# Ledger of designs, part 4: VH-VL binders against Rho guanine nucleotide exchange factor 33 (ARHGEF33)

Target 1, 176 residues: Rho guanine nucleotide exchange factor 33 (ARHGEF33), of Homo sapiens (Human) (a8mvx0r265to440)
Amino acid sequence: KRQTVALELLESERKYVINISLILKIKATFQGSDGKRNSKERSLFPGSLRYLVQQHLDLLHALQERVLKWPRQGVLGDLFLKLTNDENNFLDYYVAYLRDLPECISLVHVVVLKEGDEEIKSDIYTLFFHIVQRIPEYLIHLQNVLKFTEQEHPDYYLLLVCVQRLRVFISHYTLL

## First folded at step 1 (VH-VL)

Design i11 (framework fv_ifabotuzumab)
Fold by ESMFold2-Fast, scan of step 1:
Structure i11 (fold): chain C 176 residues (1-176), chain A 119 residues (1-119), chain B 107 residues (1-107)
Amino acid sequence: as target 1 above (176 residues)
Amino acid sequence: QVQLVQSGAEVKKPGASVKVSCKASGYTFTSYWMNWVRQAPGQGLEWMGDIYPGSGNTNYDEKFQGRVTMTRDTSISTAYMELSRLRSDDTAVYYCARGSFYWKTFDYWGQGTTVTVSS
Amino acid sequence: DIQMTQSPSFLSASVGDRVTITCRASQGIRNDLAWYQQKPEKAPKRLIYAASSLQSGVPSRFSGSGSGTEFTLTISSLQPEDFATYYCLQHNSYPWTFGQGTKLEIK
């Protein structure tokens, strides 16, 4: 069922955004100290991260509107076409972030988010892993949506182009 | 405090329809999925479907397609589950249950509504 | 649909015992598995979410483990209030499906 796999993509994005938002809580802790930022902190919180967090918030909002109000011929490939377009530096910022993360491997810091009866804990290595795996996860999700999309569907070609762009990106970069 | 309060017990004849309500309080009603689960006497739990109150989008188990309708009224933070063309094997306790914030599993449950279908 | 099978369906135990209940999915569900406790004429209560995370307010004697297709709920030292029916739930893909339940009775 096409709507079901689209909903799975939306929930995956929501969880991802919550996890990377924990990075901002770590960053706020360091900045609130008014102490000198060291190079490890700078590599963890580069400008590329700020950009990526905003892009994912924007994507989550767009996916939420699109998927929760799913029409008969729901389309989402256009969202990923814009995200992966050469004029949008999204994938380049991912490369920049991954390049700048070697120093983060030695860092340990745990943050906790409470919401209702649930706790979400994240450490810096787990955060690194989430970010490294996100583009490959998009490929899997979009392939799943494509599997349930007929060739005549208005989203078919858009999804094909997105899948191709992500495959090319992944093939040129070793993500872990 | 999160609370889900359901409507009272119903007795229906075969072929009738029943509409169960679930009034939510203590959280932002439109930001959490609402699920419906039933349990026949002496049997296990059976998921029927869910609704996102912020948009009205629904997902139903195929067993109930064509007979179940889930709706909500955001002005009174209340979700509804209507089951039509009732059969004796629809006799069960019907629960509403909230999907949790992150994991989307059922963290708060209504007290249940007993529906008895008999001639 | 994903089938959830619990083992055993019925279990007799004594206070102080270590009890384990297994839940098997017919296909991989990652860690999208929750455990529920239901006492007679009461709504179920969530004990474990994300396969291994303990629900706030639930005693530490309860623990969950597993991923993929094999999951276990353990009660390390059974107390009188633990005699209930236990259910696993997968929420990896629609429709959400419960196991058939494990009824835990006093020996």
Scores: ipSAE 0.007, ipTM 0.598, lowest interface PAE 9.5, mean pLDDT 83

Design i2 (framework fv_ifabotuzumab)
Fold by ESMFold2-Fast, scan of step 1:
Structure i2 (fold): chain C 176 residues (1-176), chain A 121 residues (1-121), chain B 107 residues (1-107)
Amino acid sequence: as target 1 above (176 residues)
Amino acid sequence: QVQLVQSGAEVKKPGASVKVSCKASGYTFTGYYMNWVRQAPGQGLEWMGDINPNSGGTNYDEKFQGRVTMTRDTSISTAYMELSRLRSDDTAVYYCARDRYYFGSGSLDYWGQGTTVTVSS
Amino acid sequence: DIQMTQSPSFLSASVGDRVTITCRASQGISSYLAWYQQKPEKAPKRLIYAASTLQSGVPSRFSGSGSGTEFTLTISSLQPEDFATYYCQQLNSYPYTFGQGTKLEIK
């Protein structure tokens, strides 16, 4: 059962990475050579997005290796401890993303006012808010893995620490 | 270890074009914008433009618009800067530099070693 | 275009001195300002980004401050290896512009 919830986490990350890669593609259409709209790309999208995309790509790669070669005592908590520790900037980039998001939403409204742009604006808003939801989604997935992890398992306390870090982060930044 | 390695020195005649390469290693090439900056002998730094290696989208300084072309080849993690209709005042060291976002702020965190371009008869 | 003006353009100081270099933007750039050090015949190295954040590995004697249009780079206790040219750059809007540079010589 534990392998099943680990596979669900992996599949979730694969889908998320595909979705956030669309943000970079949309962002690229506002570059002078790629699209008709000539915009200040750096102020239109949160600057932290490039770092976040890279971090999620790295996590996806690590999860694929770990979960597809799942041993009897499979461990995931170390990957999320690395991601959430104070030495890593991952959560700081999420804070930066949340800080910059209101201005970016305002700029998207102004920039995509032309006829036919409502669909693009809707897609961008959906992607922006999907990123906001990702940290809460990690909490749910890790709680599911922890539920099927016995106390004596090498992953048990690693997962407990990760769950606690994510709960604190979510409560502090009002992500539910 | 992040490295940006540029092509060797070039000597060109006025009116020719030059294409400088910048090979990236030690990071995900498509995850970071690549900037081009030049420096004429004894002068300061001058920003030329940047490229998104993921999309190929570019931003150029108006001063170089119509003469500069920035491209990349993702299969070999290499960025290129081509400058046409060269003049003697294009003599400079040309740098590639990676743009690093941190807390929503850009900056150039790793630089290539520079490529000297001399425009002379 | 946003014009970046550094002062002074040239500075001579003794080892142990406190040195301040200023950078002024012709319009507001928030904190989207970076400082670079360039030694003779070398590529520039980033010292500070986001106006005040010190690059990992850069000595703590370097510090940056300011926001909007007025920025400063301070070296609290000048060392011989600090002989170099220092540049500020705004990354608030295209085109990204550099200051003219400040050449620092050790007496």
Scores: ipSAE 0.000, ipTM 0.454, lowest interface PAE 17.7, mean pLDDT 80

Design i3 (framework fv_ifabotuzumab)
Fold by ESMFold2-Fast, scan of step 1:
Parts: structure tokens; C-alpha cells; sequence
Structure i3 (fold): chain C 176 residues (1-176), chain A 120 residues (1-120), chain B 107 residues (1-107)
């Protein structure tokens, strides 16, 4: 059962990375020979976005290697412990993203209102909020892995620490 | 114990190039962007650009585009800023400073500065 | 480019005074503003980031406020070691820009 919930986490990360990568393609839509569009685009998207996409890509790669070659005592907690520690700035980029988001939403509204493209506005908002929702989703997935991890397992304490770190983060910063 | 240590003072003639180094210690070098800021005598602070030590990607102020090159060597946790075709108005103290890109985590650790004098 | 304008450029004050330095951005920068202190012949030192978050180790007499385009740095009870030049900086978008500086001198 433990392998099953680990595979669920991996599949969730694959789907998330595909979706978040779409925002970079939407961002590219505003790039061209029109200097006005490029100037507006520079403040339209959170600056932390490129870093967050790269961090999730790196995590996906690590999860694929770990989960697809799952040993008898497979460990996941170390990957998330590394991701959430003070040295890796990942959660700091999420805080920056959340602080930047209200102004980006307002600017998207103004820019899209002038352009008349309600559909791209909806897509951008959906992607913005998928990013907000991802940290709570990690908490749920890690709790599921922890549920099927025995206290004597080498991953038990690592997962427990990760779950606690994510709960603390979510209590202070998430819109969810 | 986080520290940025820069190379020593340089005196250059107009038209020459200068390369300043910034050695990081006490933290994960690839976890933070490295910025370069200069200050002419008696003047304010001027941002020149930044580099992501993980990817090598750079962002330069348009004023310095074509003259500035920022690089890094992750094996020795050192960032470099090279400025070419020097003019007398490039005389300044050059600082490196670490940051998170874009963000509220502004320049928290600064190097001691490198004085570059451009004289004929 | 976003222009950062500080007011005043020069300030004379006495120990124990409350002083306020203002910084104005030419366009909205949310809370992506930092304040730095620079003493003669030294590198700048970060005092405040995210407009109002005090850097660890910085005395509580320093505080920052504001959002959008208007920001203030306040020193509630000036000490001798506070005489320095102060800079604001926007980190909302490239290129990052600094204010022109405010030189705080003994009256």
C-alpha cells in the first residue's frame, strides 16, 4: 500500500508539472515585436515562477528515480526534507509568489480587459491558483505515505518532520 | 558565518577590462542569486546585474549590456564580474551581494567591495 | 525603469530624535522594497526587507511601513551609531533600482 501511495504522489507531480509548464507558454504569448506588450509582460507574472517551475522539475526527476526503482524500504521523506529546509529557499520562493500574486492578478485583469481575451485570463488565473494549491496537496500526499509507514521504518521520522513543516507553512501563508 | 570575499583593488587605463571575483562561504552557493552593485565616489548605489549560480543565467541592466559579463565557478563557490572598454566614469567601488531573485529576500549579505580606478 | 525618489536627501538630527525617511516609487512595487544603511567606506547593511520586516540583529528602533508607491523608514530614538546614509531599493522588477540616498548627520 505504501508503494501505491508513493506512485500516486509521483503521478500527481507529473500532472502538476505539465500544468505549471503551460504558464511559461502563456507568458511567451506576450513576447514579440510589440514593445508595449513586452513592457507589460515584465510585471505580469511573479518573478519566482521560473524558479518554482525548475524546483518542481527537479523534484519530479528525483521522485521518478526513487519511486520507479522502489526498494523494500523505500524512502521519500529525505527529498521533501531537503526541499523544505532553510538552505534551499523553496518555501521562501512560495512566500514571494504569494506576496506577488495580488498585483499580478490585478495587472492581468487590466491587460486582458484591454486585449479582450477573457479565455487567456481564465487560464492564467487557474494556473496561478494551481501553484497556491500545490503545497496543501503535498501535505495530503505525504500524510498518506506516513499513514502506511511503520514507526520503525527509516522514512517515518523524515516524513513526520516534513508533514509538520508543511502544516506550519500552510497555517501562515496559503489561501487554502 | 556566511561571507562574501572580493578580490583586491585594481587600477586600469581607459579601454582596458577588469574582472572582479567574489568568493562565497558558509552557505549553499547555488541556492542564492549573486548581484553586482557599484558606487562611484560620493554617489549612490547602482545595480549592474545578477547571475543564477545554479544555471549560469544572467540579467544585466541595459546600461551595461555589451560591456559586462557575469560568470561563476561552482567548484570553488566564486562569482565573477568582468567589465570591458573601461571609461573614467567606471571608477567606483564594486560590490557583490546575494539575494533571492525578484524578491522580498533582498541583498542580505554583501562583499567588502573592490575599488576600481580608471585613469589615463 | 522604476525610479526611486527619497525625501529628504539630507537630514540633520540630534540623538534621541524620531526621524522619518520617505521613499516613492514611480510605479507600484507592492511590498518589494528594502532599506539599507551605509557608513563611510563600508558596504551597505540590510535593515529591512519586504517593506516592513526587520533584519535579525537590527535594533527595534528601526521600522518600515508602506506599500505600493509610498514607503517610510522610521528611527524612533536616534543613537550615535545611526548617523549614516540610508537607501531604499525596489525588487519588484528588473532592473533593480535604488533611491538616491538620504544622508543623516548630527545636528
Amino acid sequence: as target 1 above (176 residues)
Amino acid sequence: QVQLVQSGAEVKKPGASVKVSCKASGYTFTGYYMNWVRQAPGQGLEWMGDINPNSGGTNYDEKFQGRVTMTRDTSISTAYMELSRLRSDDTAVYYCARSLKYYWGAFDIWGQGTTVTVSS
Amino acid sequence: DIQMTQSPSFLSASVGDRVTITCRASQGISSYLAWYQQKPEKAPKRLIYAASTLQSGVPSRFSGSGSGTEFTLTISSLQPEDFATYYCQQLNSYPYTFGQGTKLEIK
Scores: ipSAE 0.000, ipTM 0.461, lowest interface PAE 16.3, mean pLDDT 81

Design i4 (framework fv_ifabotuzumab)
Fold by ESMFold2-Fast, scan of step 1:
Structure i4 (fold): chain C 176 residues (1-176), chain A 123 residues (1-123), chain B 107 residues (1-107)
Amino acid sequence: as target 1 above (176 residues)
Amino acid sequence: QVQLVQSGAEVKKPGASVKVSCKASGYTFTGYYMNWVRQAPGQGLEWMGDINPNSGGTNYDEKFQGRVTMTRDTSISTAYMELSRLRSDDTAVYYCARGPYYYDSSGRLFDYWGQGTTVTVSS
Amino acid sequence: DIQMTQSPSFLSASVGDRVTITCRASQGISSYLAWYQQKPEKAPKRLIYAASTLQSGVPSRFSGSGSGTEFTLTISSLQPEDFATYYCQQLNSYPYTFGQGTKLEIK
């Protein structure tokens, strides 16, 4: 059922946003620690993180409005076309995130080892990898929506283009 | 210190309109949905609708559609709920309540509530 | 609309008792259920969200469980300040709906 898979996508985005919002809280804690110079010189978090979080929050807002008032011919593909188009730079920020992540993980290990807080390190790693896996998860959700979308539906072509863009992106950057 | 402060009690005649305000402080006003919930004497809680203070977008329960209007003024962090064509069964305490935040770990709930505004509709 | 039904509607208990309140949704709401406590002439207070997650500052004697359509709020050892009306709410889809409430009174 199409509405059911749309609700699953919305639920998934809500959970995801809660998780990635925790990264910003943790980031604020690290940047507020003594050694402003040390944190600044060797960033513990990818520079693209703030922009990515904002894009996902904007998407969540749009999904909530669209899905909770689901019309007979509800459309989702336009939201993801906007997110993945060349002018939005969203996917470019994901590339930057993936590029910067290994160094950030190394720095988190050094800082946490020095402070002795293993639980914080585990939480940060888990949150970092939630972001890594999100693009593959979008692909799965959109394929589920497409499966229950008739060819004549106004969303059919939009979803096809989204699925194609995400597949190409995932294969090119090997997103685990 | 999050606070939601509502306007004072109102007494209205049937057919009139009432506009209740809810002033928010202690958080980013545009980051959370603002919900309106009412409670008739001796009755349970009834959700009326919400507003996204960032966009101004609203969602209303069908029961109130056509009679309720929710607005906000971001310059003073205040949300408004106006109910028109009042009936005696609109007599209730009206609450504003902060809804889900897009950006934090609080999850989905109405975490802070205004003190309530008593609206009495009588002839 | 999703209908939320609480049971019991009225409950008498003594300090130290274990109290259980149930909430049933007319259709699946995953874990998008919140519990609130309301005392006379006061606004409701947050208690639990995501069916089982306690709000910061809520005593550990409160616990929530369930998913889908059947949910439970438990108070393991009732205290004097716990006598109040309790409401469940689904936040899965619009319109958001509340249970009719459970009034917990001193026996």
Scores: ipSAE 0.000, ipTM 0.464, lowest interface PAE 16.6, mean pLDDT 81

Design i5 (framework fv_ifabotuzumab)
Fold by ESMFold2-Fast, scan of step 1:
Structure i5 (fold): chain C 176 residues (1-176), chain A 119 residues (1-119), chain B 107 residues (1-107)
Amino acid sequence: as target 1 above (176 residues)
Amino acid sequence: QVQLVQSGAEVKKPGASVKVSCKASGYTFTGYYMNWVRQAPGQGLEWMGDINPNSGGTNYDEKFQGRVTMTRDTSISTAYMELSRLRSDDTAVYYCARLGWTYPYFDYWGQGTTVTVSS
Amino acid sequence: DIQMTQSPSFLSASVGDRVTITCRASQGISSYLAWYQQKPEKAPKRLIYAASTLQSGVPSRFSGSGSGTEFTLTISSLQPEDFATYYCQQLNSYPYTFGQGTKLEIK
C-alpha cells in the first residue's frame, strides 16, 4: 500500500521531467536562431527555469534510488524537506517563475504569429502550465504517502512537516 | 531580529471604529501571513482573521465578518486591523501574530494593543 | 468550526509536581496543534508545535503528545516560573481556534 503510492509519486515525477525537458528543447531552438534576436527570444522563458529543471532532475534521481530499492521502512519525506527548506532556494525560484510567467506568455504570442505556428504556441503554454501545477501535485502525492504511513514510522513526522509547509506555501502564493 | 510593534492603547465610544497597526521588521514582510487575535479581560484567545501581505487577500472569522477590515502597506511593512460598530464586549487586547510557512504556526507576536469601549 | 476544549480550566499544583493538561478537538486535526504559555500582561509564547515538537529554548520538562482529537501537555517537574495560563490551538483549518485556557496556580 505504501510502496504503491511511493511508486505512483515516482512515475508522476518521471512524466513531469519528460514534459519539462520539452521546454528546454524549445528554448534551445530559439537560442540557436541568430545572434541579434537571441536575447529577445530567450526572454520567452523565465530565467528561473534552468534552476527548476535541474532541481527536478536531481529529485527524480533521488526518488528512483529510494523507491526502487524500497526497504521495510522506506523514507521519502527527507527528500522533500531538503527541497523545500529555507537553505535551498527552490521555492524562491518557483515564485520567480510565477512572477515572470505572464510577460513570457505575452512574448510567445507576439513572436509566434503565423497560422502554422499555433501548435507550437499551444505546446509552450501547456508546458508552462505543467510547471505551475507541480507544487500542488506534490502536495497531493505526499498526502497520499502520509495517509499510508503510521505514526511510529520514521517518515511520519517528515511527511507531516512537508505537507504543512506546502499547504501554507500554496495558499500564500494563491496556487489553488 | 524579527519584531512586531503595535500602536498604542485606544479608548472608544460604542458605535465608533478603531484601527490598530502592527509594524514588522527583521524579515521580508510580504513573505508571511499576518494574523490578528484578541483577548477580552480575563478571557481566552480568539482568532479574528489573517491577511496575505503579498496579495492583500484576507480570511475572517465569521463572527467578525462585516465589521472587520484587514489591510497592509508594504512600503512601510505595516499591517492594520480595523473593527467598526464597536460594542462594550469588543473591549480586549488585540495582538498581531506571524504565521511561518516552514513551520506554519504563530512564531512571533506583537506586544498587544488595549482597546477599551465604554460609554 | 472546530471546537477546542481544555481540561481542566483551573489547576492548583506545587513546585516539583507532574502536571498534565488535555485538549480535545471536536473533529480530527491530525497533529496540527500548538501549545502556548501566557503570563499576565504578556503576549503568548509558543511552547510546542506539530503537537509534540518542543520550541527551541523551551525547557525539556515540557512535552506534548497526541494526534487526531486528543492531545496532552505535560510538565514533568513544575518550577515557579511555570505558573501561567496555557492554551492549545488547532491550525488544521480555518477558522483557527483556541482552547478556553488552563490557569495553573500555585497551591
Scores: ipSAE 0.006, ipTM 0.515, lowest interface PAE 11.2, mean pLDDT 83

Design i6 (framework fv_ifabotuzumab)
Fold by ESMFold2-Fast, scan of step 1:
Formats: structure tokens, C-alpha cells, sequence
Structure i6 (fold): chain C 176 residues (1-176), chain A 120 residues (1-120), chain B 107 residues (1-107)
């Protein structure tokens, strides 16, 4: 069952990354020829978004390596310890994302006003809110893996610390 | 402790290239953007660009586009800034600086600087 | 590009004085502004981030205020070690741009 819930986490991350990769296509519609001086991208999208997308891509690659080659005592808690470690700042970027989101939603409403733009606007809103829900979803997946992990397993303590870090984070930032 | 240690001073002829290194320690190198900023003698600070070491993605100021290349080597936690086709007005102190996370996104830790002198 | 203009470019003051430096952005940058101090032959040091937040380890006599396009750095009681050049930086949009600097000299 442990392998099953690990595969569920991997599949969830694959689907999530596919969804947020749509943001790259949407950002492309707001980039100039050189892409470097993209004030519109910065203003319409939370500045933290570029870091979050890259972190999730890195996590997906690591999860694929780990879960697809799953041994009898497979470990994945170390990947989430790294992700949630204070040195990594992933959670700080999520806090910044939540801070900036209301203004970005307002700007998207105003800026995306052409015929045919309603689909893109809707996709942007959906992506923004998927990102908001991702940390709670990680907590659920990690709790499921922990549920099927014995106390003597090398992953037990790693998962326990991760779950606690995510609980603390969510308790501080549930309301905004 | 977070530290950024840069390579030593360089003297170059016009038309040459210079490559400055910045070795990071005390934090997860791949998780923070690294910025490059220069300062000509007696002048102000000028942002050149940034690189995300985790992916290699870069952003350059248009003034340097076509002459600057920013790279990194994750195995030794080192960032590089190469400036080609040097002119006398490229004489400056070049700094690497880590981007901060705490809602500020501005640079929090700076290297000591590398003096690059371009003269005939 | 967003232009950052500091006022004044040069300031002469005495120890104990209250000093104010202003920074104006050519367009709205929210609170995406930092203040830096640079002493001769040294790398810059961040004093203020997010327009008004004091960097850990920086004396409380330093404060920042403002949002949008008008920003202020205040030193409430100038000390000898505060004579330096001060820069504002906007990081709201690429390319990131610094103000031209304010050189604070002893009177």
C-alpha cells in the first residue's frame, strides 16, 4: 500500500506540473521579442511564481527517479525535508505568492480584455488557485504515506518532520 | 554562515573577455537567484542580470545583451559572469549578490567584489 | 525601464542631525524597494527591504517609508559611521534599477 500511495503522490505531482506548465504558455503571450524586460509578466504574475514553478519541476524529477525505482524500503521524506527546509525558502515563496495574489487577480481582470481572452483569463485564475491548494495537498499525500510507514522504517522520522512543518505552515497561513 | 567569495582582480586589453567567479557557501545554492551588479570608478550601482542556479535561467539588462553570459556549476556552488568584447568603459568593480526571499526579493548577501581594469 | 531618481544627490550634515533621503520611481512599484548603504571600497549593505522593513542587525535610527512611487529613508540621529553613499533599488520589474545615489558627507 505504501508503494500505491507513493505512486499516487507522483501522479498528482505530474498532473500539477502539467497544469502549471500552462503558465509558461500564458507568460509567453506577455513577453516581448527579447523577453528580458518583461514588466507585464512581473506585474500580472506574482514575482514568486517563477521560483515556485522551478521548485515543483525539480521535485517532480526527483520523485520520478525515487518512486519509479522503488525498492522494498523506499524513502521520499528526504525530498520534502529539502523542499520545506528554511534554507530552501520554498515556503517563504508561497507566503509571498499569497501576499501578491489579490493584486494580480485584479490586474488580470483589467488587462485581458480582448475577444477570445476569456478562456485565457479563466485558465490564469484556475492556475492561481491550484497553486494556493498545493501545500495542503502535499500534507494529505505525505500523511497517507506516513500512515503505511512502520515506525522502524528509515522514512518514518523524515515523513513525521515534513508533516509537522507543513501543519505549522498551514496553521499560520490558512487565512489571507 | 552565508558567504560569497569572488575571484581576484583582472587586467584586460580592449576586445578581450573576462570571466568572474562567485563561490557560494552556507545555504542551498540552487534555491536562490544570483545577481550581478557592477560599479564604475566614482559611479553608481548598475544591475547587469540574474541567474537561477537550479535551472540556469538568466535575465540580462539590455545594455549587456550579446556581450554578457551568466552560468553556474552546481557541483561546486559557483556562479560565473563572462563579459566579452571589453571596452575601457567596462572598467568597474563587479559584484555577485544573492537574492533574498522574505518578501523583499532584493539582494541580501554580497561578494567582496572583483576589480576589472580594461586598458591598452 | 523604470527610472529611479534620488534627492538630494549630495548632502552635508552634522552628527546628531535628522537626515532624509527621497527616492522617486517613474511608475508604480508597490513596496518593491530596498535601501542600501555603501562605504568607500566596500560592497553595499542592505538597510531596508520591502520599503519599510529594517534589516536584522541595522540600527533602529534607520527607517524607511513610502509605497507606489515616493519613498523616503530617514536617519533619526546621524552617527559618524553613517557617512556613506545611499542607494535605492526597485525590484518590481526587469531590469532592476538603482537610483543614482546620495552621498552623505560630514559638514
Amino acid sequence: as target 1 above (176 residues)
Amino acid sequence: QVQLVQSGAEVKKPGASVKVSCKASGYTFTSYWMNWVRQAPGQGLEWMGDIYPGSGNTNYDEKFQGRVTMTRDTSISTAYMELSRLRSDDTAVYYCARESLYYDYAMDYWGQGTTVTVSS
Amino acid sequence: DIQMTQSPSFLSASVGDRVTITCRASQGIRNDLAWYQQKPEKAPKRLIYAASSLQSGVPSRFSGSGSGTEFTLTISSLQPEDFATYYCLQHNSYPWTFGQGTKLEIK
Scores: ipSAE 0.000, ipTM 0.473, lowest interface PAE 15.6, mean pLDDT 82

Design i7 (framework fv_ifabotuzumab)
Fold by ESMFold2-Fast, scan of step 1:
Structure i7 (fold): chain C 176 residues (1-176), chain A 121 residues (1-121), chain B 107 residues (1-107)
Amino acid sequence: as target 1 above (176 residues)
Amino acid sequence: QVQLVQSGAEVKKPGASVKVSCKASGYTFTSYWMNWVRQAPGQGLEWMGDIYPGSGNTNYDEKFQGRVTMTRDTSISTAYMELSRLRSDDTAVYYCARGGYDFWSDYFDYWGQGTTVTVSS
Amino acid sequence: DIQMTQSPSFLSASVGDRVTITCRASQGIRNDLAWYQQKPEKAPKRLIYAASSLQSGVPSRFSGSGSGTEFTLTISSLQPEDFATYYCLQHNSYPWTFGQGTKLEIK
């Protein structure tokens, strides 16, 4: 059922937002005014992360409004079309995140093992991994919605364009 | 401290309606889903539906569709669950339970004390 | 609707025992599963969320595991206050559904 796969996407986004928001909480421990870490640890987390968290929060809110009041011809492709539009810097921030990630991983290994606990290190690596996987996960979810969408449905073309944009992005940045 | 306080026990005749209230305090009422769950004597838990108080959006289990109405009053941070055309098998304890925040996927972290509804002739 | 089946429905155990309760979903629910404890004439209390995350204030003898369709709640060393009915809940898709419950009684 189309509504079922739409709800799966919504729940996936909710889980993802919780995970990436935990990064900000962990980051605050290292770099916040209440923390013992100084500003040198700023490079521990990619600078693009703040913007990515905000974009996903906006997407979650929009998905929640759209999916929880799902009409007979519910549409969600427009939300992802807007997110992946070249006028929106979302994909550019994702690219910046991927570019900066190897250095951040190296720094986490050195800094956290030296003075932090192993649980924090594990949490940070898990969160980094979730972000890397998110664009491929969007592709899977949107393909599932498209599978249950009739060719004449108002969402059909919007989903088709989104799927194509994500496939091009994923292949270009070696996520396959 | 988060607290959900429900209205008192009700005794109803078959065919009547019952309206249970759940007053929330200690958090932002409009930012969390409110769920309704019932439990018949000696039976398990049964989800009835939820409402997002910020918008009034509702979801109902199909079993109750057409008989249940969930509403809220944001001025007094209170959620309501009305069940109509009562049958004897609607005799149960009815609970309200706080659902997820827009930001969290944690469901049913705080529960009301329960409201006993008895339907008898 | 997603059907949640718990096993066993009834369990007798002694203080100090290791107890395992299983919950099976009729379709994949990822890790969108929570475990609840209900004592007689009281509202349920959440023990585990996201299949394996321990709720703050819940003793470490409780643990959850699993993903997809098969989940377990384990109590490593049963205490007198643990005799209760336990329920799993899936919140992967509407309607939210509970398992039928597992009643844990003293032997």
Scores: ipSAE 0.000, ipTM 0.444, lowest interface PAE 16.6, mean pLDDT 81

Design i8 (framework fv_ifabotuzumab)
Fold by ESMFold2-Fast, scan of step 1:
Structure i8 (fold): chain C 176 residues (1-176), chain A 120 residues (1-120), chain B 107 residues (1-107)
Amino acid sequence: as target 1 above (176 residues)
Amino acid sequence: QVQLVQSGAEVKKPGASVKVSCKASGYTFTSYWMNWVRQAPGQGLEWMGDIYPGSGNTNYDEKFQGRVTMTRDTSISTAYMELSRLRSDDTAVYYCARTEIYFGHGMDVWGQGTTVTVSS
Amino acid sequence: DIQMTQSPSFLSASVGDRVTITCRASQGIRNDLAWYQQKPEKAPKRLIYAASSLQSGVPSRFSGSGSGTEFTLTISSLQPEDFATYYCLQHNSYPWTFGQGTKLEIK
């Protein structure tokens, strides 16, 4: 059942990457080729978003290779140790995202609804909050994998460290 | 406000089946394991199994294997536990309970319980 | 299966007393141990998770300790509302198993 919960994590990451990539496409639609005008104006989207999309895309590719060809002693904790390592700055970009989000929300409300675009505004808000929820979702998924990992398994302590790191992060930044 | 609301009390005859429901609200239903725990009158708590609503995967205690079926309907955030070939010793209060987000292993939120009485 | 044994099964105490309940696992379960309180005709309520972490909203007079195979739940100054049945739960490996319960009654 360990492979089953690993596949659930992979499927969750696939869906998440599709959603977060959609935000970049929406962002590109608003910015167009008017780079000079946009360089001095407030962005509708947090600046950390591009970095986060790339990190999640990299993680998705690594998870696909690891989980779809799952070996007898499949390991994935190392992928999340790399992601949450201080050298990667991944969690720092999540902090930056959360810090910038309230201003972006207010700006979307003013700019998008000027045209009566209630549907696109709702879609943007939904996407924003999917990102806010992702770190808590990783915690749940990794705990599920750990649940089916025996103490002697090479992934056991790697997963335990990852879970502890994510729990500490969430406690400080109140995601959701 | 996270809540689990269970269906009402049931009275069944030996050999019948019972299906208990558990409706979740206030959280992402598909991201948390749902457990089923029972308690016979004057007895302790007994874990029956769990289901991950996102995939439908289940784990059952071997004692119930072959008689218990756990399912869910993600469109209405509802989990179900069906116990077949009921015996008088299946008389108990049946609880649904969510696996906690932090460390994901213990149960943090519980339904109010459904009393199932098997007699005749 | 992992067997969880609680001691004592029955405990009589007075308001203001310090009460300790123990739970032993038949094999190592790390800190994958939770403590629950159950009052008559109510669902269990979690008091402690990860062996020693206090659940939000639970009074500070409750505390948990231990790791591996031996765990304790302590109530530092018993209050009238604390008279209930207490259960430990191991969630280290399937199937999850509860202790048999400790009924705490007024002396």
Scores: ipSAE 0.000, ipTM 0.459, lowest interface PAE 17.8, mean pLDDT 82

